# Ledger of designs, part 21: VHH binders against Testicular acid phosphatase (ACP4)

Target 1, 367 residues: Testicular acid phosphatase (ACP4), of Homo sapiens (Human) (q9bzg2)
Amino acid sequence: LPEGPLVFVALVFRHGDRAPLASYPMDPHKEVASTLWPRGLGQLTTEGVRQQLELGRFLRSRYEAFLSPEYRREEVYIRSTDFDRTLESAQANLAGLFPEAAPGSPEARWRPIPVHTVPVAEDKLLRFPMRSCPRYHELLREATEAAEYQEALEGWTGFLSRLENFTGLSLVGEPLRRAWKVLDTLMCQQAHGLPLPAWASPDVLRTLAQISALDIGAHVGPPRAAEKAQLTGGILLNAILANFSRVQRLGLPLKMVMYSAHDSTLLALQGALGLYDGHTPPYAACLGFEFRKHLGNPAKDGGNVTVSLFYRNDSAHLPLPLSLPGCPAPCPLGRFYQLTAPARPPAHGVSCHGPYEAAIPPAPVVP
Below, E stands for the ipSAE of ESMFold2; O stands for the ipSAE of OpenDDE; V2 stands for 0.75 times the mean of E and O plus 0.25 times the DockQ between their complexes.

## First folded at step 10 (VHH; framework vhh_8h63_2)

Design g6 (from f6 with G101E; at its last look DockQ between E and O 0.69; V2 from the best seeds 0.51)
Fold by OpenDDE, look of step 10:
Structure g6 (fold): chain B 367 residues (1-367), chain A 120 residues (1-120)
Amino acid sequence: as target 1 above (367 residues)
Amino acid sequence: ELQLVESGGGLVQAGGSLTVSCAASGFTFSYYEMGWSRQAPGKERELVAEIYSGGSTYYADTVKGRFTISRDNAKNTLYLQMNSLKPEDTAMYYCAAGYEEDYFSEFDHWGQGTQVTVSG
């Protein structure tokens, strides 16, 4: 199909580098945590700011011909989860994307860009209220009770037992996310040049990563990956598609929607797309949806719009072009809808069979 | 190590009120999402209420308007004020804690629970 112009972009990115979320009892750096992480645990670091600024600059370059040089509220909409690290990440990113949003000289030219958010408890788009969805818990249970999961877990019992002795944590028989938190702490420390304990060998880190991957797989992978997605990443996917549809239908000037979020947000979205690659999204990872118009007969070729996906997970390399399973890149929009339908909430909604009734929150469109 | 200790449970008549508390120790309380879940005999554990580090709250539809979750970070204590109690509210109530969400954040720690019994 002859390529037409870019008409809409949706971006979802993880916040930048942060301090560890937690420590562990036998952490050799525990006593100096306040010095090491002056903004506090879980908070964005200077490196995180840098990473997001860089991502913003990348986006500026990528969309130089598409976006106006100056921010226009009618063209770009930014939403963040209501966390300091994601809000700050959004600001840093926007400073790269729109230099006017960066503080500097001349001061009179500084134009901060609004970042929209909702209270954490109300965020059902970028955070998935899994805790309140009994059906989701059932689905997770199916995954965790599966023979493959249990066998893997059993294989790690000795490892986790040793790790208990090294960390001072209770890990055996506990949710695997506890092991992930240990990994998170170690990785953050390592990334910032802190020496790791001798027991935290590359092999230990590798094993922890595998354990984490198993856990993540239970959330976004089989069995019933699509049904899980309907309760999580499919919601965001549906919102992205709905935004595009609304913009096109109403002829709105909105060109870009940006979501500042978390690794879990991206993972859920990847799960919905069938694109989970077994790796945790690194800091400032960015998944993009690019909608383009093409010449053709809508009746014959599924419409005149295509969707292209890219994933930037390494600033040292070009973004990875992604293809929806079963669809060539670029993917005709109609085909994209069809292939992703199982992972998206149906029009009548998805029941959680409990205190949470799945509602597809509309992604706000800037008038 | 992180510890959660519930208290305040007991027997109350329908229409009555009760406040349960959870004393937290061994972690930075203010960084955690806190919640209450309950489990009735023969039923699955269900989320009752959540309060996030920023103070926003969530309530199950079954308790909305009747229950209030709150936290005192200075005291490392979580509260659940339960009003207009119904026999259907009879359950073991568990205090739960989880880190601020990165990753698929669920509650990581649970207390031993406190029994709430509502008589008709």
Scores: ipSAE 0.384, ipTM 0.757, lowest interface PAE 1.5, mean pLDDT 91
Fold by ESMFold2, look of step 10:
Structure g6 (fold): chain B 367 residues (1-367), chain A 120 residues (1-120)
Amino acid sequence: as target 1 above (367 residues)
Amino acid sequence: ELQLVESGGGLVQAGGSLTVSCAASGFTFSYYEMGWSRQAPGKERELVAEIYSGGSTYYADTVKGRFTISRDNAKNTLYLQMNSLKPEDTAMYYCAAGYEEDYFSEFDHWGQGTQVTVSG
């Protein structure tokens, strides 16, 4: 059933297509890497810019009746991690979302749109803090020492040993992240029209994806998924809810908050929501939170507001509507708070993080 | 293959200073987030300091104010300046590298370590 008017939107999206993060020793494309990736490893590609422009155009169309056609600083706040690829992705996205503000438009003067960031070491909102958080490391160790994880790791020893011969990379007894890096390199190269090595068959790629899915599950899922989330994706989830609560309480004109970040940011958020689907979010994937007035029969749970989720993981298709487990969309805000509470940090803080602080400046206008 | 080689460890009196270094090869050093971890006998490895490619730094509370991490991208070298050393700083110190924010951000590569012993 159609809902009442949209009142607030939060968007979290992964940067666009990038160069591989690393080459492996036997990579057949290793010797021409400077020609293939002139901006350097890990940098946003021209395709990545195109993907983000497309995402921005999708957002323009989706929110045309909700957002002003021009950027207004009181309506939209954009935050990115402090990486070239996420900052550039935010800029490309905004060129699609606000085309009259884009550079080079013959019909308008260029008007820069601010993208806010913080130093990488200080970013507790959008970065996954495993290296700098001893408690998270303890929780991850519990997951990786569990019988399920160890049995799978033992079952893949033969596969990983064979992959060592093909790649020249040490993999057996090493973190599974190394195997993920092989997959990442192969997928980046394939996306840019480079032939895969003969050994990188569809079956090899499927096995690498299975390895990644197990490792992701250990990072954001059981055991103690809720406590892991309190240290990770629950931080951002809490900030999203707090931003709306502030807008509602103070009558602020803010309509949209956008977060330009990484696959791990989306995975952590999906983990906090109980919505991880077994796949790594593709480039420019976008998870959206839409807050709407609940018309007709308001309840006390969160007043008359509902929350709906969408996940855009394929530009060729309409976004996927998502439902919080235990609350079919549109989910009343009060119920959304109740169901997500175990995964969100308590007000007194958790290990590695202090009390939550609001992420946006106040915009104290009456309407 | 990425290589990390630590050097500069040794015996130091309590209150003294020491610099350990890490020579890196086989990769574009400036793209990597770098760090130092340490492991004392009978204890688990723990993060001491990090320096990100953009220059921001992190320090464990036990070393904050006493240790300084730095990097020289022209020489592919990571440093840890350790001042006001205490006996509890005694450990094997490991150089580490990683830069994969597009997956869970962990150190992927480790050196063999250099021993720091504080006698005082």
Scores: ipSAE 0.508, ipTM 0.793, lowest interface PAE 1.6, mean pLDDT 86
ESMFold2 (binder alone), look of step 10: mean pLDDT 83; pTM 0.835

## First folded at step 11 (VHH; framework vhh_8h63_2)

Design i1 (from g4 with S27F Y31E; at its last look DockQ between E and O 0.81; V2 from the best seeds 0.59)
Fold by OpenDDE, look of step 11:
Order: structure tokens, then C-alpha cells, then sequence
Structure i1 (fold): chain B 367 residues (1-367), chain A 120 residues (1-120)
């Protein structure tokens, strides 16, 4: 289908490189953590800033013909989770995207760009209220009680037991996210040139990654992936579509919405789209929605807008074009709506407490 | 080792007030999001309230306006002030902790619980 001009873009990206979220009791670097991570655990590193700046520059290049060279509040809206690392990531990204916000800009020309946020507890868009959603936990339980999951878990009992001895953590019979945190710590340390303990061999890391993938799969994959998505990534997806719809309907000048978020945000969104690839989104990974007008006859072609998806997960490579399962890229918007409907919350909301409980309303649209 | 120890539970008359506490140790308390969950006999465990490191709070609809969650980072202590207690609030109350980070929103650790009984 002949594509017309780009009319709207939604971007969701993970923050940049960060310090480990946590340590573990037998961590050889535990005592010098304050030195190793001067801004604290979980905080954005200099590398993280660089990564986001680079992403911003990439976006500047990609949308040079689409966006004004200067930031316009009516054209670009940025929302971040209320975490230092995501807020800083947003700022760094915007510094790359808009020259006026770039580092080293003359003081007279420097203009800060606003990043919007909501309290963490109130963020129903970029952080999903999973703890407050019993239904979600039921769905997770279903996934974790499945034979495939249990078989895999059983296969790792010995591994986790050994890992307990190495880390000083309780892991066997505990949520797999504990093992994930160990992996996170080790990966962060390794990425920053710190020696890993002898037990943290490549095989151990690989196994931890597999364990993590199993856990993530339970969150965003089968069974009942769509229903899980309605409670998580589908909310964000719905918001993105709603923003576009509102902009188009009202003729608003808004061109781009940017979301600075986390790996889990992207994972949930990927789950909603059926595009989870079994990998954790790397730092500064960016999933993009590009809405374009169709040059054909809208009446004849079933719509005048298409949606294209891309995923930039490696700065050394071009973004990956993505296709919604069942819809070749570019995907007609109407088809996109239809195919994603099961993963999006219904208009009346989704109940976290079963059919007899109040439904969670759809996430708010960008004002 | 991360430990959560609840206290303050007991018997209280309907309409009364009670404060439960959770003493945390073995981790950087200030970096964790904390919560209270409760489990009544024959019911599933339900989230009552959450407080994040930044101080933002969440309350279940059933307790909103009656319960207040707070934290003292200097004392590594989580609190739940419960006012206007109802018999329906009778449950084992559990302190929960989860690191505020990436990945999915889950509590990682739980206490042993403190029993709250509201007589009607």
C-alpha cells in the first residue's frame, strides 16, 4: 500500500544503563557499592546518560522532516515513570532529540524540556498495578502451575540450590524474580568491568537468563496472554491508540508522545502485541509506533491510516521492523485495532477482582 | 537476611483503632516499596496498602479513608494505622517488601503476619 505522510508517533523506551538494583549477602562488591555506584543502586550511570542521548539523536535523525527543530509543547509530549533513572533518561533523550536542550548549548539558547510524571503509586500506564490486581496474580499462578513451567522449574532446583550457597539468598521455592535480581547484579557488575565471582560462570549466567525468560514468559506469554495484557501492556497500547484517535479527531497539533519507562513496560507492551521475543529489552531499547496516512482511497481500502512498528534494541544496528501477528506491515489501523482488541482493556475496563468487582478504567489519555 | 517482623495486632472492638507495625532488617529499607496485605479465613490474600520509596501511597477501596500506611526510614519501620475498624477487617496482616526497580511489580518478601480481630 502506498504510504502517505507520517502523522503521529508514539515511542516507548527503557531507561539507560543503571547500577544494580540490589546486592546479595555474599556479593564480593557489597562493601564498596557506594564507591562503585556513587549515585546509588538502581540509578542511571554515565553510560546510561550517553545511551539515551544517542537514542535521542537517532530519533532526531529519524524524524527530522517530521518534527520541528525546536521543541514545541503542542507537538511533543513526554511522560516518564517517577524514577530518577527514567526521568534522567528522558532528559538525556530529549537533549539528543532537540538541539536547544543539548549538552553544551549556549546558555542563551538552552531551553529545558518538560517531562511529565505521576506518582509511582498512581501510575497505571507505565507501571502496571500488578500487586493490586488479584486477577493478574491468578493468571500468573495459572502460568506457573502449568506443567511446562513446573517441569522447567524442577529442572533448575539443583541449580538454584547451588546458587543459594553462592549468594546467601533463599531461592528454592521462592519467586524467580529473586534469581533475576542476582542476574541483574552480576550483569551490571560485568558490564562495568567488575570481576565476577568464580561461581558466576558463563554457564551460570546463561542459566539465570533462561530462568528469567521463563519468569517473564509467565508474565507476558501464554496461557491467557491477552487477558494478562489487558491488565498490563494492553493499557499502554490502548492509550497510544487513544491518543492518536483523539489527535486525529480533534485536529490537535500533537505529533509525538514519548514514554520513558522500564524493561517491564516494554515487555508488557510486547506481550500485548504478541511480539515478545524471549529477550529482556536492553538499555535504551525503543519501541515505536508510526501512524501514516494512506494515499489510497480510504473508502475503498478500508481506512486511511496505517501503523508501522519498529524496535531499536541495538544502537549498532538499524531498528527492527516489526509486524503485528496477522497484519503485514504497514498495518491498516482498523486491522490493527481488531487484532489487538483482545489484549486491550475493554471500554468498561478490566476487573482485577473477577466478574463481580469493579473494573479498572482505561488509562488516561494525554491531555 | 531480609526480615520483616509484624507487631501490634490484637482484638479491637468495631469502630476502634489499631496500629500495626513492621520492623524491617537486612536490606536498605528506604529503597524498597512496602505494603500491607491481609488474609481472612477462607479468603485469598489481598493487598491493603502500599507505600513507595518516594512516599506515594495506594489503598484498596475497602480501606480507603480508614487506613493510613506510613514509613519511618530512619527506624526501618512500616506502619498501618487502622481506624474505624470493621469486623470485615479481621485478618492476618502481613508486611511485604519489594525493591523499586525494573521488572514486574511484585513483593519479594513477606513477614509472618500479625492477627487483627475486630469484634462486632
Amino acid sequence: as target 1 above (367 residues)
Amino acid sequence: ELQLVESGGGLVQAGGSLTVSCAASGFTFSEYEMGWSRQAPGKERELVAEIYSGGSTYYADTVKGRFTISRDNAKNTLYLQMNSLKPEDTAMYYCAAGYEGDYFDEFDHWGQGTQVTVSG
Scores: ipSAE 0.492, ipTM 0.794, lowest interface PAE 1.2, mean pLDDT 91
Fold by ESMFold2, look of step 11:
Structure i1 (fold): chain B 367 residues (1-367), chain A 120 residues (1-120)
Amino acid sequence: as target 1 above (367 residues)
Amino acid sequence: ELQLVESGGGLVQAGGSLTVSCAASGFTFSEYEMGWSRQAPGKERELVAEIYSGGSTYYADTVKGRFTISRDNAKNTLYLQMNSLKPEDTAMYYCAAGYEGDYFDEFDHWGQGTQVTVSG
């Protein structure tokens, strides 16, 4: 299956480095937070901007033979969640990707590039899970009430109880997101030159990461991983495939769709693809879908397009090529549809409110 | 530690109105996403309404057009105005908070609830 030229690219990436989302009660840095992070908690940092510029420059280089050097609105569409940090990340990425948005351009030559968004409460495409989806939360509860999940929690009760004493948070019997917030705060502070508290040893950090991995698994994995995906990452996957299908069917000039989003967006998409690797996507991580013409005989292969995946999770190394389970790259598009079908919403929609509620329609194809 | 305290529940006639409130403390209220859920006896908890830090709102289909969620960031208070009340709105109403961020963005704090009972 010799690979031919690119014909379409979809990119999903996490925003860059940010300030901590919150302080815990006994955080020694709590009282000086406004001095430490002058743009505010959860806001994109200067390092986050740098990471996104770097990602944009990487994309420029990777797609130099495919994508015009200048932005053409009919060829590129950029969508972000409605958060300052993801909107700013998209802008910084585009500044690295397109010369008219590049840093240092004179005012007369600088041209803004639109980044599209929708209200947070309505973003069924990029926000996962939606709090407004009772069926998803029923599935999540099934996972968190399962014996193996509860046995792991019981094994961490002593650890969580000690962490309560160090942080002033209630953690035992509470949502694991609270423990994740402790880890997140510690990592953000450390990355910005603040010393860790003495209790935050490497072993404590490792245990917090293990707790997060269990909880991520409950959100995107078994039991009922495919049904969870139909309500989450499968929606985005379906939209990516639908965008290419529309481009091909109508002969549209659209070449690239870019989604600026969150770690949970990438985790849900990885879950839908069967590619979750046990790790949280780092800042500016990028999952790419590359559609290429197949140079072989279309009648023999049942189509002339293949799909390849890459995951850029470390700017110091080349992106990781990924393959769907059961379809080594380059995966024929028809096979890709077939293998992902259980994780994608059915054509008539998926009910978010149980069997007596109307089905939620799949996300629309971008304009 | 973050605390949420609901008030304003009570008995009301069908077709009537009621406002429930949630006093919040122990966090930067304006940065949190807030919501109301309800649970009737023998039924699962149901998300009623949400209000995000940016002002976007969500309403369950069963309450759209009748209920209004709002927040007063200066007073650290969340409100739910309930109009045209029906007997099926009878439930314990819970205030919820989730700091919006990376990871799976769930409500992670809940109040004790306030009972709303609609007669007739």
Scores: ipSAE 0.527, ipTM 0.792, lowest interface PAE 1.3, mean pLDDT 87
ESMFold2 (binder alone), look of step 11: mean pLDDT 84; pTM 0.844

Design i2 (from g4 with S27F Y31E Y99W; at its last look DockQ between E and O 0.58; V2 from the best seeds 0.54)
Fold by OpenDDE, look of step 11:
Structure i2 (fold): chain B 367 residues (1-367), chain A 120 residues (1-120)
Amino acid sequence: as target 1 above (367 residues)
Amino acid sequence: ELQLVESGGGLVQAGGSLTVSCAASGFTFSEYEMGWSRQAPGKERELVAEIYSGGSTYYADTVKGRFTISRDNAKNTLYLQMNSLKPEDTAMYYCAAGWEGDYFDEFDHWGQGTQVTVSG
């Protein structure tokens, strides 16, 4: 299909580089954590800021012909999770996207750009209420009880046992997210030039990554990936589509919606799209939805809008074009709706408590 | 080692009030999401309330308007004030903790629980 003009963009990106979320009992750096991470654990680092600024600049370049050079509140809407690192990431990104918000701008020309947020507990769009969703846990249990998962887990029992001795954590028989947390700590430390313990060998890191991938797969992959998505990434996907639909229907000037979020947000969204690639989204990774009008006859072509996806997961390379399974890019919007319908919550919502309990309504769209 | 120790449970008459507490140790309390879950006999454990580091709260529909979750970071203590208690609120109440961060939203640590019994 010939591509027509860009008419709407939705972006979801992970925050920039951060400090470790936590330490572990036998962490050799535990006692100097305050020095190593002066802003605190889990907080955006200077590198994180840089990464997001760079992403913003990339976006500026990509959408130079599409967006006004100055920020317009009617054209661009930014929402972030209510975390310092994601809020700061949004700000840094916008500083790259709009020159008027750029660092070092003359005071007389500097204009701050608003970032919207909701309380963490109320964020059903970018933070999924998994703790409050028994059904989701049931689905996870199904995944973790599957033979493949259990076999893999059994294979790592010895590894986890050793890791317990190295870290001082209880890991065997515990959720794999604990192992992930260890990996996170080690990776953050390594990324910032801190020496890792001798036991944290490349092989150990690799194994931890595999364990993490297994865990992530349980969250966003089979079995019942679509149903899990309805409770997570499908909500965001639905919101993105709804925003576009609303904008088109009402003739609103909104051109871009940006979401500053987390790895889990992207993972969930990837899961909903069937595009999880087995890797954790790196810092400042960006998944984009580009809606374009078709230049052809809508009656003949099954619609007048197409959706193109891209994933920027490496600043050293061009964004990866993505294709929805079953729909080559650019994907006709109607087809996109059809293929993603199973992963999106129905209009009446999805129940977290079983068939007889109240369904969770779809997440609200941008105003 | 991270520890969560619940207290304050007991027998209370329907319509009464009770406050349960959770003493946390072994971690930076202020950086964790905290919550209360409960498990009644023959039922699955259910989330009752959550409070994030920023102070935002979540309540299950069954307890909304009756229960209040709060935290004292200086004391490393989580509270659940329960008012207008009903027999249906009878359960073992568990304190839970999870770090605020990336990855999927789950609690990582649980206490041993405190029993709350509401007589009709």
Scores: ipSAE 0.547, ipTM 0.814, lowest interface PAE 1.0, mean pLDDT 91
Fold by ESMFold2, look of step 11:
Formats: sequence, structure tokens, C-alpha cells
Structure i2 (fold): chain B 367 residues (1-367), chain A 120 residues (1-120)
Amino acid sequence: as target 1 above (367 residues)
Amino acid sequence: ELQLVESGGGLVQAGGSLTVSCAASGFTFSEYEMGWSRQAPGKERELVAEIYSGGSTYYADTVKGRFTISRDNAKNTLYLQMNSLKPEDTAMYYCAAGWEGDYFDEFDHWGQGTQVTVSG
């Protein structure tokens, strides 16, 4: 079907490169961490800033004909989780997207761009809300107790036992996120030119990636992926759709909403869309929703708007176009609503708390 | 590897105060986010408070203004000061620890809990 002009864009991206989140007990780099990571563990690195500046420049080029060359507060809204690395990533991104507003521009013309946030404990939109959601943990337990998960875990017992000796972590019989943490630390160190321990061979890294993929799949994929999504990525998806609905209905000038967040934010959103591909989003990965007016019969397509998805996971290549399962690209908005409905919270909300507690329904979050 | 041992629970009258503590061992305590969750009989476990490695704190609305979480990184100890206690605060209180950052934001380690009972 013939594509018309862009009318609205939502972007969700992971922060840039960071220092490791924590050391594992036998990490050979543990004792010099303050020298290796001068801004601290978990903090955005200089490479992370570069990656986000590069993403912003990519977005400037992609939306050159859509966004004003200068920042206009009525056109763009930016929201971040309340972490230094995501706030700084948003700022670096915006320096690329709006170069005249960038730090280091002539001060008479420099204008700071607001990045909005909420307290971490209140961020049910962008922070994957696992700790405070008993219903989600019930669903996760069902997935981790399933035969397929347990059979894979049993197949890795020997590997995990050896990894205990190399790392000093308890891993056998423990949550697989601990193995993910080992992989994350090794990958952060490798990205910064640190020698890996001899035991961290390519085969070990590959096995850790497989373990991580199984665990991520349990969190965002089947069984009951749509129900898990209602409590996680579906909340964000619903907010994205609601923002466009308000813009269209009220004729608002808002053109773009940007969300600076985490790998889990992208994974949860991919889970809600049925698009998780078995891989962790790299630093500065960006999932985009592009809303366009199409040049066709509105009655036939349930409206004159389509939704297209892209995933930028490698700055060396063009962004990957994604297709919602069951909807040929470009997906008519009405069909997009219909197909994503099971993964989005119902109008009455979904309770994270059981029948013995007051319900705190997941609600659409305004930008 | 990581061990979390709660103490200081007990019986207290409504309106009273109580401090529970959690002794941590087997890890670099200062690198972890710590938290308290509680579970009343027949109810789901709920997050009460969190404290990040840098000292920033967050509280559930049901306890904000009454409870204070703190940590002593030199002693590897987490605290929860509970004031103006209500019968609804009666629960088993669990100490928890998580690696801060990306991935799914779960606590990795839990203590065995300490019982707090508030009577009326």
C-alpha cells in the first residue's frame, strides 16, 4: 500500500556502553576497579557517550524532513529512567539529534533540552517492574518450573559447576541471572580492551549467551507471553499507542516521544510485540515506532494510519525493519491495536497484587 | 556464597517502633542494591523499601514517612526503622539483595525473614 508522510514517532533506546554493574568474587580486575572505571561501576563510559551521540546523529538524518532542525518543546518529549547512565545517554543522544542545542555550541544560542524522569520505585512505564509485582513472579515461576527450562538447566549443571570454581559464585541451583551477570562483566571488560581470564574462552561466552537467552525467554516469552507483557512491556506499548491517539484526536503538535531506558525495557517491549529474537539489545540499540498517513481508503484499513517498526542494533548497517506477527508491513493501526490487545493492559487495569491486597492496576502513563 | 540473616523482629504495640536488621556476608556489600520486602499470612510478598549502593532510597506508599531504610557498608548491615506501626504492618520481613543495573530488575538473594507482629 502507498505510504504517506510520517505523523508521529516513538523511540525506545538502551543507554550507551557502561562500566560493569558489579564484580564477581574472583574477577581478576576487581581490586583495581576504581582505576579501570573512574566514574564508578554501572556508570556511562566515554564510549557510551559516543554511541549515543552517534544514535542522535542517525536520528537527525532519518527525521530531517519530519522534525524541525532546532528543538521545539511542543514537538518532542524525552523521558528517561532515573539512572545516571540513561539520563546522560538521553542528553548525548539529543546533542546529536539537535546539534545547535548541544553543549559546546555558541552559548548565546545554546538551549538545554529537558529530559523528564520519575523516581525509580514509581517507574512502571520504563523500569521493568519485577520486584514489586507478585503476579508477574507467579508467571515467571511457571516458566522456570516448566520441563523445557528445567531440562536445559540440568544439561548445564556441569558447565555451571565449573563456572563456580572460576568465578566464586554459587550458580548450580540458583537463578540464571547470575550467569548473565558473569557474561555481562566479561563483555564490558572485553569491550574496553581488558584481557579475559583464560577460562573465558569463546565457547564459554557462547554457552553463557545461550543460558542468558533461555532466561530472557522465560521472562518475556512463552508460556503466557501476552499475560507477562500486560504487566511489563505492554504497559509501555499501550502508552505509545495512547500518546498517538491523543495527538491525532486533539490535533496536537507533538511529533516524537523518546524513551531512554535499559536492555530489559527493549526486551519487554519485544516480548509484547512477539518480536524477541533470542539476542540481548546492544548498547544504544533503538526500537522505533513510525506512524504514517497512508494514501488509501480509510474505511477499508480502519483508519488512514499505518505503523512501521524498525530496530537499530548495529550502527554499521541500516536499521532492521520489523513486522508485527500477523500484520503485513506497513501494519494498519486498527489491526495493530487488535493484534497487540492481548499483550496490553485491559481498560480496568491488571493487578500486580493478589486478592488479599489492594490492587494497584497498571495504568497508561502519560509522557 | 551470599548470606542474609535478619534479626530484631518481635511483638510491638500499635503506634510503637521497631528496628529490624540484616547481616550480610559472602559478597562485596557496597556494590549491591538492598531492600526489604514483607509477606503477611495469606498475602503476596510486597516490596517495602529499597536502598541503592549510593545511598538513594525509595519507599512503598503504604510505609512512606513511617519507615526508614539505611545501610552501614562498613558493617555489611542493612536496617529498617519502623515507626508508628499499625496492625497492617504485621508480616514476615525479608532482607534482599540485587546486583544493580540492567537486565530484569530482580533481587538475587533473600534472607529467611524475621517476624514483626503489631497488636492493638
Scores: ipSAE 0.513, ipTM 0.746, lowest interface PAE 1.3, mean pLDDT 86
ESMFold2 (binder alone), look of step 11: mean pLDDT 83; pTM 0.840

